# Designs tried in a protein design chat: VH-VL binders against Peptidoglycan synthesis regulatory protein ReoY 2 (reoY2). Part 6

Target 1, 183 residues: Peptidoglycan synthesis regulatory protein ReoY 2 (reoY2), of Halalkalibacterium halodurans (q9k656)
Amino acid sequence: MGKWVSVAEKRQFLKWFLTQQLKRKDAKRILEYLLQHYHLLEQVMFTEEIRGRERTLVISTLQSDEPGFAFYLYRRKIEDPIRALGELQANPADPIYLILHFHGKAQNHQYLQMLDSESREYIKRFKQFQAYKEETDSLIEAVLIENEKKMLLQQIDEALDLKDERRFKDLVKKLQELDRRSS

## First folded at step 21 (VH-VL; from dd5 with heavy chain D102E)

Design ee1
Fold by OpenDDE, fold request of step 23:
Structure ee1 (fold): chain C 183 residues (1-183), chain A 120 residues (1-120), chain B 107 residues (1-107)
Amino acid sequence: as target 1 above (183 residues)
Amino acid sequence: EVQLVESGGGLVQPGGSLRLSCAASGFTVSSNYMHWVRQAPGKGLEWLGIIYRDRSTDYGNEFTSRFTISRDNAKNSLYLQMNSLRAEDTAVYYCATEKSGESYSEFDYWGQGTMVTVSS
Amino acid sequence: EIVLTQSPATLSLSPGERATLSCRASQSVSSYIHWYQQKPGQAPRLLIKDASNRATGIPARFSGSGSGTDFTLTISSLEPEDFAVYYCQQYSDYPLTFGGGTKVEIK
């Protein structure tokens, strides 16, 4: 299911990727090994999905929110890079699917060109989802702030009616703080 | 028996171009990793580049712009196109290959080499 | 690129003597070092693979050792046919690089 990419292109990209700080330092060895042994590199296909029928490496940079390393040997998750590497070495003719998480990968044209259409679509959808989520969260926050303001204003009015100077002052401070946070 | 035979070497002027050939026998070039290595007179070995089984290539840093490795499967031959030749390119040029299957960037088989002399 | 420095440049010995050749890498190459032998007028031939494994047909008097940055090729007892130039080569990183070579010559 993976898109064919030349060894040279893979090497070039992974070489760049290795200039990034990896969340799991010991995962670096796997990529280095692949670069050193191009008969394995030939088996590498870039993807964005974990499938139970595929050997899949997941490696993330420090800037990513994703786990630093995982190796899915079909349905088995291996979190030890050494063990993962051993498996790759033992079965060099089997496909290797590689998921890379790094900042800006959705905008990285070189990476996107190495992905199959499905994986590219996945990234696109994910990005859209994130954007929508951010927008939604922003709207929710705005509504919450507005409601809180309304409540504070009501409480302020109540404090005034009760001639509770102390409470009034406290509530005004809270309102001011809320305004600062929302600006 | 694996055999590599380089040809195409000779005298060329600076700025000139030359295409070297490596005829392989006993194995299929398209199934193996093929390399070019050169050796200046009285000097050491220098790796020039590789052509992978998928026909993509990698080169030494200084050769990317001037040298091109290619392959003709029908002729079971490897080629090295050299452009903008310099005096420093004077060397014996070897083609080499790894054993089929695995790749450990080891040169298991070598040709006899072909001499390239770049001189005015 | 990874620079491999071989020493000594020339080693003058007599048949039967032990030869020790050094190859130092500018950075760690793990065990990803090969050794080649080149006799005069001939193409190089693979001698040692991955720092310590003799290639096919290589006599037992040849041995390799080392890891990281320091590697050694040893010829336990030199035979007349062993007088040649020896090169180390790394494949830890591209581009592939060779050492400058050590010439083992007859004293």
Scores: ipSAE 0.879, ipTM 0.940, lowest interface PAE 0.5, mean pLDDT 94
Fold by OpenDDE, last read:
Structure ee1 (fold): chain C 183 residues (1-183), chain A 120 residues (1-120), chain B 107 residues (1-107)
Amino acid sequence: as target 1 above (183 residues)
Amino acid sequence: EVQLVESGGGLVQPGGSLRLSCAASGFTVSSNYMHWVRQAPGKGLEWLGIIYRDRSTDYGNEFTSRFTISRDNAKNSLYLQMNSLRAEDTAVYYCATEKSGESYSEFDYWGQGTMVTVSS
Amino acid sequence: EIVLTQSPATLSLSPGERATLSCRASQSVSSYIHWYQQKPGQAPRLLIKDASNRATGIPARFSGSGSGTDFTLTISSLEPEDFAVYYCQQYSDYPLTFGGGTKVEIK
């Protein structure tokens, strides 16, 4: 299911990727090994999905929210890069699926070109989901702020009615702070 | 028996172009990793580039713009196209290959080389 | 690129003597070093693989050692046919690079 990518292109991209800070420093060794042993690099296919019938490496940069490293040997999850590397070395002719998580992945044209159509669609959907979530969160926040403002204004009115100067001042201060936060 | 035979070397003027050939026998070039390495007179070895089994290529930093590695599977031959040649390109040019099924960037087999002289 | 520095540039010895050749890398290359022998008028031949493994057909008097940045090729007892130039080569990173070579000559 993986998209064919030339060894040279893989090398170029992974070399760039290695300039990024990885969450798991020891995972760097795996990528370096692949670059040093291009017969294994030939087996690498880029993907965005974990499938139970595939050997899949997952490596993430510090800027990603994803786990730093995982190796899925079919249905078994391995979190030790050394063990993962050992498996790759023991079976060099088997396909290697590679998931990379890094900031700006969805906008990285070089990466997207190396992905199969399904993986690209996955990224697209994920991006859309994030966008919707962000929008929703923003709306919720706006509503909450508005409600809080309304409450404060009511309380201010009450304080005025009760001629509670101290409370009034405190509430006004809170309102001002809220306004600053919403700006 | 594995054999590599380079040809196409000779005298060329600065700025000129030259295409070197490497004829392989005893193995299939399309199934192996093929390299070009050169050696200036009285100097050391310099790696020029590689062509992978998928026909993609990588080069030394200073050669990417001027040199092109290719192959002809039907002729079981490797090629090095050199453009914009300079005096410092004067060298014996070797083709080399790794053993089939191995890819440890080791040059297991070498040709005898072909001499390229760049001079006015 | 990774620079490999070989020393000495020339080593003058007599047959039967021990030869020790050094290869130093500008950065760690783990064990990803090969050694080649080149005789006058001939193409290089692979001698040692991955720092310490003799290539096929290479006599036992040749040995390699080292890791990281410092590597050594040793010829335990020089034979007349061993007088040649020796090169180290790394494949830890592209581009592949060679050392400047050590010439082992007869004293």
Scores: ipSAE 0.882, ipTM 0.942, lowest interface PAE 0.5, mean pLDDT 94

## First folded at step 22 (VH-VL)

Design ff1 (from ee1 with heavy chain S100T)
Fold by ESMFold2, fold request of step 23:
Structure ff1 (fold): chain C 183 residues (1-183), chain A 120 residues (1-120), chain B 107 residues (1-107)
Amino acid sequence: as target 1 above (183 residues)
Amino acid sequence: EVQLVESGGGLVQPGGSLRLSCAASGFTVSSNYMHWVRQAPGKGLEWLGIIYRDRSTDYGNEFTSRFTISRDNAKNSLYLQMNSLRAEDTAVYYCATEKTGESYSEFDYWGQGTMVTVSS
Amino acid sequence: EIVLTQSPATLSLSPGERATLSCRASQSVSSYIHWYQQKPGQAPRLLIKDASNRATGIPARFSGSGSGTDFTLTISSLEPEDFAVYYCQQYSDYPLTFGGGTKVEIK
């Protein structure tokens, strides 16, 4: 069964989204039109993928690296919001897929709950990957520091066995430096 | 013929509660956008809220916490639950609907209204 | 909240005269204004949609104009049944709001 998002939920989120500055200020008009014409808002489905056989709007805030506005219709790309609005008005019963780009999207629980299943899973996998990468990088650094300490201790023992005072002092100094890095 | 008939009005004490009904005929309430609007005696019109076809709702700012709009599709009826009533809630309460199809927030059909009086 | 200010509050005219009713919005509402007529003891009736479009069954003597913040309802020649209260309503943003009304009364 597909994801169900109420008109009131869509309106609430889009009102919040519009508190942010858009890259294309004239794209604001499309979202306002949807809020004012809820028979169209009913047809809005939040997604992260351009739908090749469907209408897809892409709208981005100023903080996003993505293009500010695009409208895809059967592999045609329209970059003029006025022309895109005309298509929505002419075909009011057809689905309207909406891709929103804004800062903090992957951590926005309200938005994630409104996405279709495929888009939600994509963001979930990306979020998991970033968390695992950060955790792994931290563990690798800790292991490298511990291995260096082991090697220094072994080299200190060797210097003591060989009665090499200069090497012993150099290695102890290196060990002290490494302890400061890990503290 | 589209017809809307409100009922459930009457006298209620401040702080009390009241549930209004709106019986619809000539159309299916689940296919339309339904609204409540009130009018205090000798005053203008005030929008209270909407229920969308999916049953989600939006309200006028001061009514969000005290009023609840709901719908019973089997009875083809709309309801307004009003709580924590005040003297300034004294008004005629109308249900209204738009034409089926495009939504322009116009109130094409109205009921006759039901009077709610809030006083000691 | 968008405030609609209607003027005059009362318009005293004779049958056959032209009535001009004003509605001013506190911010631009584009053309998202409707007009209603309300007779004593009755519910409102939709007259004009989207500033200028007559609703079904509304006589041609009713017309609307305006865009942005200033809107006008015109009744070209008043009939006896036109003496009523008239309200404007905006739908540019929630909450939906009505003007305070203009009462058109017989002189």
Scores: ipSAE 0.702, ipTM 0.877, lowest interface PAE 1.3, mean pLDDT 88
Fold by ESMFold2, fold request of step 23:
Structure ff1 (fold): chain C 183 residues (1-183), chain A 120 residues (1-120), chain B 107 residues (1-107)
Amino acid sequence: as target 1 above (183 residues)
Amino acid sequence: EVQLVESGGGLVQPGGSLRLSCAASGFTVSSNYMHWVRQAPGKGLEWLGIIYRDRSTDYGNEFTSRFTISRDNAKNSLYLQMNSLRAEDTAVYYCATEKTGESYSEFDYWGQGTMVTVSS
Amino acid sequence: EIVLTQSPATLSLSPGERATLSCRASQSVSSYIHWYQQKPGQAPRLLIKDASNRATGIPARFSGSGSGTDFTLTISSLEPEDFAVYYCQQYSDYPLTFGGGTKVEIK
């Protein structure tokens, strides 16, 4: 059985979402229109998946790295909110799939409860992947720092062998800065 | 022919409760967006709330805690449950509906109202 | 909450005269304004929807205009049945709100 979300619940969440600043100011008009015309709001389904043969709106806040607005319709991408609104008005009985990008999505219990199960699982997997990526990047950085340190130590030995006092002092300063960075 | 008939008004003491009914004919209540609106004697109009087709509701700011809108599809009727009534709730209470399939918050059809008086 | 301020509170006019009623919103409501007529002892009657569109069965002498914060209801030539109280109502945001009304009365 699918999860059911009431019009009142959709309205409450979208009102909250609109307290955030959007990347595209003109996309605000679409959400406000849905709130003002609840026969359309009834057709809204929250998702994280672009539906290739359905209407999908993508709207993002300033805090997101995602594009500010896109509307997908029958294998087309429309980036003009005015044209998108016209399509919604012309076809009021068709589903409206809505993807929202905002900071803290994976931690927002209300939003997660409104998503279908596939979209919720995707967010959970994405959060786990980001944690793993951060750990891996940290390990790679540590290896790069150690290799740079080894190269500096080799160059310091060479400067000592050649009695190059100026180069020696420069290299020791670089090594000290690298040690600061790795602490 | 769309008709709305309110009933259940009367005299009630402060702190009391009252349930208003709105009998609808000429349309199916579950297909429409329906509202309650009130008007104190000699005063203007005040929106109380809406019931959506899925039965979820939204209310005016001060009514959320005391008033409940519901409907009975089998009886084709809308209800307003009013609790913790106060003197300022004295008003004529109207039910109103939008046209079937529309959601422009326009009140196309109104009942003739039922009077609620809250007084000792 | 969006406050609608109607002016004047009372218009005293004769049949055949033009009536001009004002409704000002405390913030922009785009064109999301409706107008209602209410006679004593009766329920309100929808006149104008979305600022400028006459509802079904409303005579052509009624017209509406405006956008944003300032709206006008005009009755081009008053008939005896037009003496009533007129309310504006916004639906830009919840709660839905009405203006305080303008009473149009016989001079």
Scores: ipSAE 0.743, ipTM 0.887, lowest interface PAE 1.1, mean pLDDT 89
Fold by ESMFold2, look of step 22:
Structure ff1 (fold): chain C 183 residues (1-183), chain A 120 residues (1-120), chain B 107 residues (1-107)
Amino acid sequence: as target 1 above (183 residues)
Amino acid sequence: EVQLVESGGGLVQPGGSLRLSCAASGFTVSSNYMHWVRQAPGKGLEWLGIIYRDRSTDYGNEFTSRFTISRDNAKNSLYLQMNSLRAEDTAVYYCATEKTGESYSEFDYWGQGTMVTVSS
Amino acid sequence: EIVLTQSPATLSLSPGERATLSCRASQSVSSYIHWYQQKPGQAPRLLIKDASNRATGIPARFSGSGSGTDFTLTISSLEPEDFAVYYCQQYSDYPLTFGGGTKVEIK
């Protein structure tokens, strides 16, 4: 099913994640505590889903539009990192589900490989939808540019027929600008 | 009673290889965090690395390319494979473990060490 | 790499005297410092955990204090078996590092 993630891999990734500025600076201490107490780090599972029957820790970098810190337990939301740490310490054998929000997540191959299967599928579908939307937008822009070129070429022919030198030069300049835009 | 016994030390020439063993009794190596630490003659202590319960490893920066920590659960033993040995690797090599269920990087139990001498 | 600097390098004292050993970290390590004792020809022995907590079976004459960058091990009244080398160790970040040691020797 999902790939087994080693403690060493989790540690390496979290050390990298901590090089970024967090929205909630006190959440840094929670991650540092996990790195320093690897019996807890063993229980960490990366996910994108808040788990209603389990513990879920949400931590975000400054660049994310997500909330900076939250801890979910039995449909309760805890926003005090000290209380969250206490729960982790009191129940060291229980899973710790970790949602990280950071810039470039969808393109981070190491992170995607560490996610559970449900979270990986969600990210995969998000990538596919985003690529589809970008491709469609590019196709629409290409059609609009092609139609504008056709219109300009017709107007250039008209300017030549009327011997309107200034209009001709203006239209050719517009056509050249449009060619730069379409490449 | 927890006991750790290192073996496999000796004289080796520069560029050579050596595998150290650490036999454990009184506990299960696969349930614990196992470390290697060395001490050059007349010098202080130097951490080499850890093997976690899931068998993944972390090392001191200088050792990642030449040293490998592993274990054999059936023999309840920890190993340190050392390659491309140099004179500065001359030291007593200790295995150490943390108390079962704890991970505060405290070395509760140590072996008595095995001497490795790297010289021509 | 976090460097731990121990001072003094040696303490020459008599039994019954108070020993005060210093360990200074190159950056804050919170309270993530352990102390070890090592006698000649022996492996180190854990004395103090997390700056101030005596390990199991360690006599009350050993105490530790400090936080951040400055840490102290105190032996309130030296016994003959206390003449040894003492090391501090940090676990705030990898690599785990030890101080250079303080040798407590009989005067």
Scores: ipSAE 0.744, ipTM 0.883, lowest interface PAE 1.0, mean pLDDT 88
Fold by OpenDDE, fold request of step 23:
Structure ff1 (fold): chain C 183 residues (1-183), chain A 120 residues (1-120), chain B 107 residues (1-107)
Amino acid sequence: as target 1 above (183 residues)
Amino acid sequence: EVQLVESGGGLVQPGGSLRLSCAASGFTVSSNYMHWVRQAPGKGLEWLGIIYRDRSTDYGNEFTSRFTISRDNAKNSLYLQMNSLRAEDTAVYYCATEKTGESYSEFDYWGQGTMVTVSS
Amino acid sequence: EIVLTQSPATLSLSPGERATLSCRASQSVSSYIHWYQQKPGQAPRLLIKDASNRATGIPARFSGSGSGTDFTLTISSLEPEDFAVYYCQQYSDYPLTFGGGTKVEIK
């Protein structure tokens, strides 16, 4: 279930959101329509999850890695904003769940205040996950670099033993490049 | 029959405050969208603000700080609290509403208005 | 805010004549515009909805057209009761705004 938010608050937030560049330009029309028709805006609830039992709009800014637009009519995914809008117009009394993807979403207090507790937790967990992933990836990269260095050093030693000057020079260059990348 | 009756208008000094009332009949104010619109003498119409069914409000840009729209469900009435009144606020003040269940920002019903004069 | 400019400010015509009133928006409002009629000493009355739809009880001689930024209210044949001030109003964006009005007066 979505958190209740006043129409005025929704309007204010969405108006701000529309100042952002949307990945799907044609999705803008939907939000504009909602703002123009506040009886529909009343039905809007902000969420972070797609549920098969809910009509859910997903709109993303250009800076988001998420798809620009999707409308989930229960289990049916609609990628056409016009069709989505038509459905909203045809059923104005039904709830509208809105997922917005934008940069700084997890730190946007206004947005977070409009989310239900579950959605907020979702965002929090996601953020934590991303942080852990980033850390893990960094660690992995470090290990890989270290291993590569070790290998290169071994190969360098081998080249020296074989008095292969050409190979030695090439390997040293590779090592230097690797060091530059890791710094 | 839908009827809106504004009251509370009168003469007020600059810097003063005034509270206008709009008594509704024939419908429930809490179930509809209510607007205030004013008209200066010999001038056009100016939208002041709206109160939604959830009692939240939006205002014209210049009115947000001075005007407050509210509602009393028990009295089936709409109110406009005006503070820091200026000469430019002299106008007939109308309350208006849309058809029930509709929100196309169309003013289907109007009161007869109440005159507010801000003068020294 | 969206500014609506109505022209002409005053239109002097005789009964039976055709009246054409213009409303221009500072930016596109799609079809999200209404027209109102206001007679002296009365509150405005909704006339046209969404650019081209007559409100309930409005005579067929009234028609609206246009989209985007340019809108027109037409009275095909003026009746004596049609002499009034007409306002356009947009709801494409908040705040809601009205045009300055066109006064249709008897020549």
Scores: ipSAE 0.882, ipTM 0.943, lowest interface PAE 0.5, mean pLDDT 94

Design ff1 (from ee1 with heavy chain S100T)
Fold by OpenDDE, look of step 22:
Structure ff1 (fold): chain C 183 residues (1-183), chain A 120 residues (1-120), chain B 107 residues (1-107)
Amino acid sequence: as target 1 above (183 residues)
Amino acid sequence: EVQLVESGGGLVQPGGSLRLSCAASGFTVSSNYMHWVRQAPGKGLEWLGIIYRDRSTDYGNEFTSRFTISRDNAKNSLYLQMNSLRAEDTAVYYCATEKTGESYSEFDYWGQGTMVTVSS
Amino acid sequence: EIVLTQSPATLSLSPGERATLSCRASQSVSSYIHWYQQKPGQAPRLLIKDASNRATGIPARFSGSGSGTDFTLTISSLEPEDFAVYYCQQYSDYPLTFGGGTKVEIK
């Protein structure tokens, strides 16, 4: 179900990716090996999902929140890049699914074009979710600020009623600060 | 028996274009990784580029804009289109291939080469 | 690009003598290096694969060694047909590159 991507395109992208700092430095060897042995590179498909029936490499840059390296071999997780590489070498004709985590991958046009359709949709949904989350968070913040403002105003009124000048001044200052933050 | 035969070389003026051919026999070009390598007179070898089994290509950095590698599966032939030729492009041009099923960037088989001379 | 430096540029020897050719890479290429032999007026011929493996049909007098940045091609006892130019080639990184060659000539 992977999208067809040319060896040249894979090579170009992975070459760029290798300019990034990897969380697992020893994972670099796997990618280098793929680039050096393009009969294996031909078997590489880019994806965003781990599927139990697929050999899947997961490699992350330092700027990613994801683990640095994992190799899923038919529902078996291998965390040793050397062992993973050995598996790839032993079975060169089998597909290799590659998940890459790096900063800005959701906006990386080249990467998105290499992904399979399902993975692209996944990324798209993720972007939408992030956008909605950001919007929601902004709304929540706005509501909280408004509520806080209302509370301060009430307290200000109380302070005035009680002729508490000190409290009044303090509350006004807080209100002004809140207004500055919300503008 | 694997055999590669280059043709199309000759004299061309600077700025001109030339298309080299490499006729393969004993194997199918679509199943192998094919390369172009050149050698200036009295000089060493220079890798020009590769065409993969999927027809995609990679080139030496200095050749990407002027040279194009392609193939015709029906004719079992490899091609090198050279544009904007320069005097420094004067060389014997070889086509080479790797063994089928392998990708170790080793040139297992070579053609005899075809001479390209760029001169005014 | 990875630069391969071969030395000496010319090696003058007599038949029966031992030839030692050097290839040095500008950076580590692991064992991803091949050797070629080229005789005058002929295309190169693959000689050694991956630093130390003789290609098919290559006589036992040819051997390769080395890893990382330093590689050696050895001809234990030169035969008349061995007088040629020898090139090393790396595939650790693109572009693929060749050394400048070592000419083994008869003394």
Scores: ipSAE 0.871, ipTM 0.936, lowest interface PAE 0.5, mean pLDDT 93
Fold by OpenDDE, fold request of step 23:
Structure ff1 (fold): chain C 183 residues (1-183), chain A 120 residues (1-120), chain B 107 residues (1-107)
Amino acid sequence: as target 1 above (183 residues)
Amino acid sequence: EVQLVESGGGLVQPGGSLRLSCAASGFTVSSNYMHWVRQAPGKGLEWLGIIYRDRSTDYGNEFTSRFTISRDNAKNSLYLQMNSLRAEDTAVYYCATEKTGESYSEFDYWGQGTMVTVSS
Amino acid sequence: EIVLTQSPATLSLSPGERATLSCRASQSVSSYIHWYQQKPGQAPRLLIKDASNRATGIPARFSGSGSGTDFTLTISSLEPEDFAVYYCQQYSDYPLTFGGGTKVEIK
């Protein structure tokens, strides 16, 4: 399943995409080939999901956390762009599903317009998940810092009780450092 | 036999508009990639644009705002709408097509061309 | 855009002579170059596809070579009907572009 997008629109977007730095430089050749041969570009559909019944290209920019390149020939994963290109050339009439990972794709209006509703929803959910994760991580970090601070304060009190000046000074320094990091 | 026949050329004043036609036979225009190419007198060839099978179009950068390529499937014809014509637009205008199902940007078939003269 | 520079602009030769035409691209176009022949008052005709493949019906005396930025069209032995203008054209990137042409004229 894919959304229909005009060849002209695909060309324009992919041309822009190619201005980005790709993780796999050799994957660039595939996109260039598609742009040079519109009978293949006509077969391209943008998606966010890998399906075992589809030929799916995955290409990522350097700023993405995703793998740089993969070609899923149905249930077979091919990591060689040359082989992938060969497959596309051998079967030019078959659909090509393309997953692109790049910074800000969730906010890229042009990209989102080329996606089907299911893929758009996927991106939306993923973004929400990332937001929640970030919030959770921040909370965890805050808790850890607070706990560390409490421990240091307790140790400081102990050092004072024992009249251990050296330990006291060291602990105070640690506390000050922690405060600087958390501010 | 594949045949392309351009028409609609003539004399037009600067700033004027003109619509060229390309009548195709021997194939279906909607099944092929159709191009417009022009040639100024005594000059070389210049690619103007393409209409894809899905009717979307691409143009040379200098033509995007003034030229529009379209087609009529019922008439099996290609069109080039030219607006805001300039003297430098004076040329023979060709329609060309690729072989069916291929997109190697090779112009396998050409019309005879139609002359457009932009002059006051 | 990719600029194709053809040289020489004019090539004056006699029938039976070898003609060598050059097409240079401003950037690499791999092998995505076509060659056309145009006679006076006629539309261009496709000669060579993808740098080195003769189009259907093209005589064996026509050959193409090259890759990257430098391409050559060769006519091994000029026939009277070969005197024409020849154009190279790239499709490595849009917009599609042509060279300025080389006129092969009779000496």
Scores: ipSAE 0.884, ipTM 0.943, lowest interface PAE 0.5, mean pLDDT 94

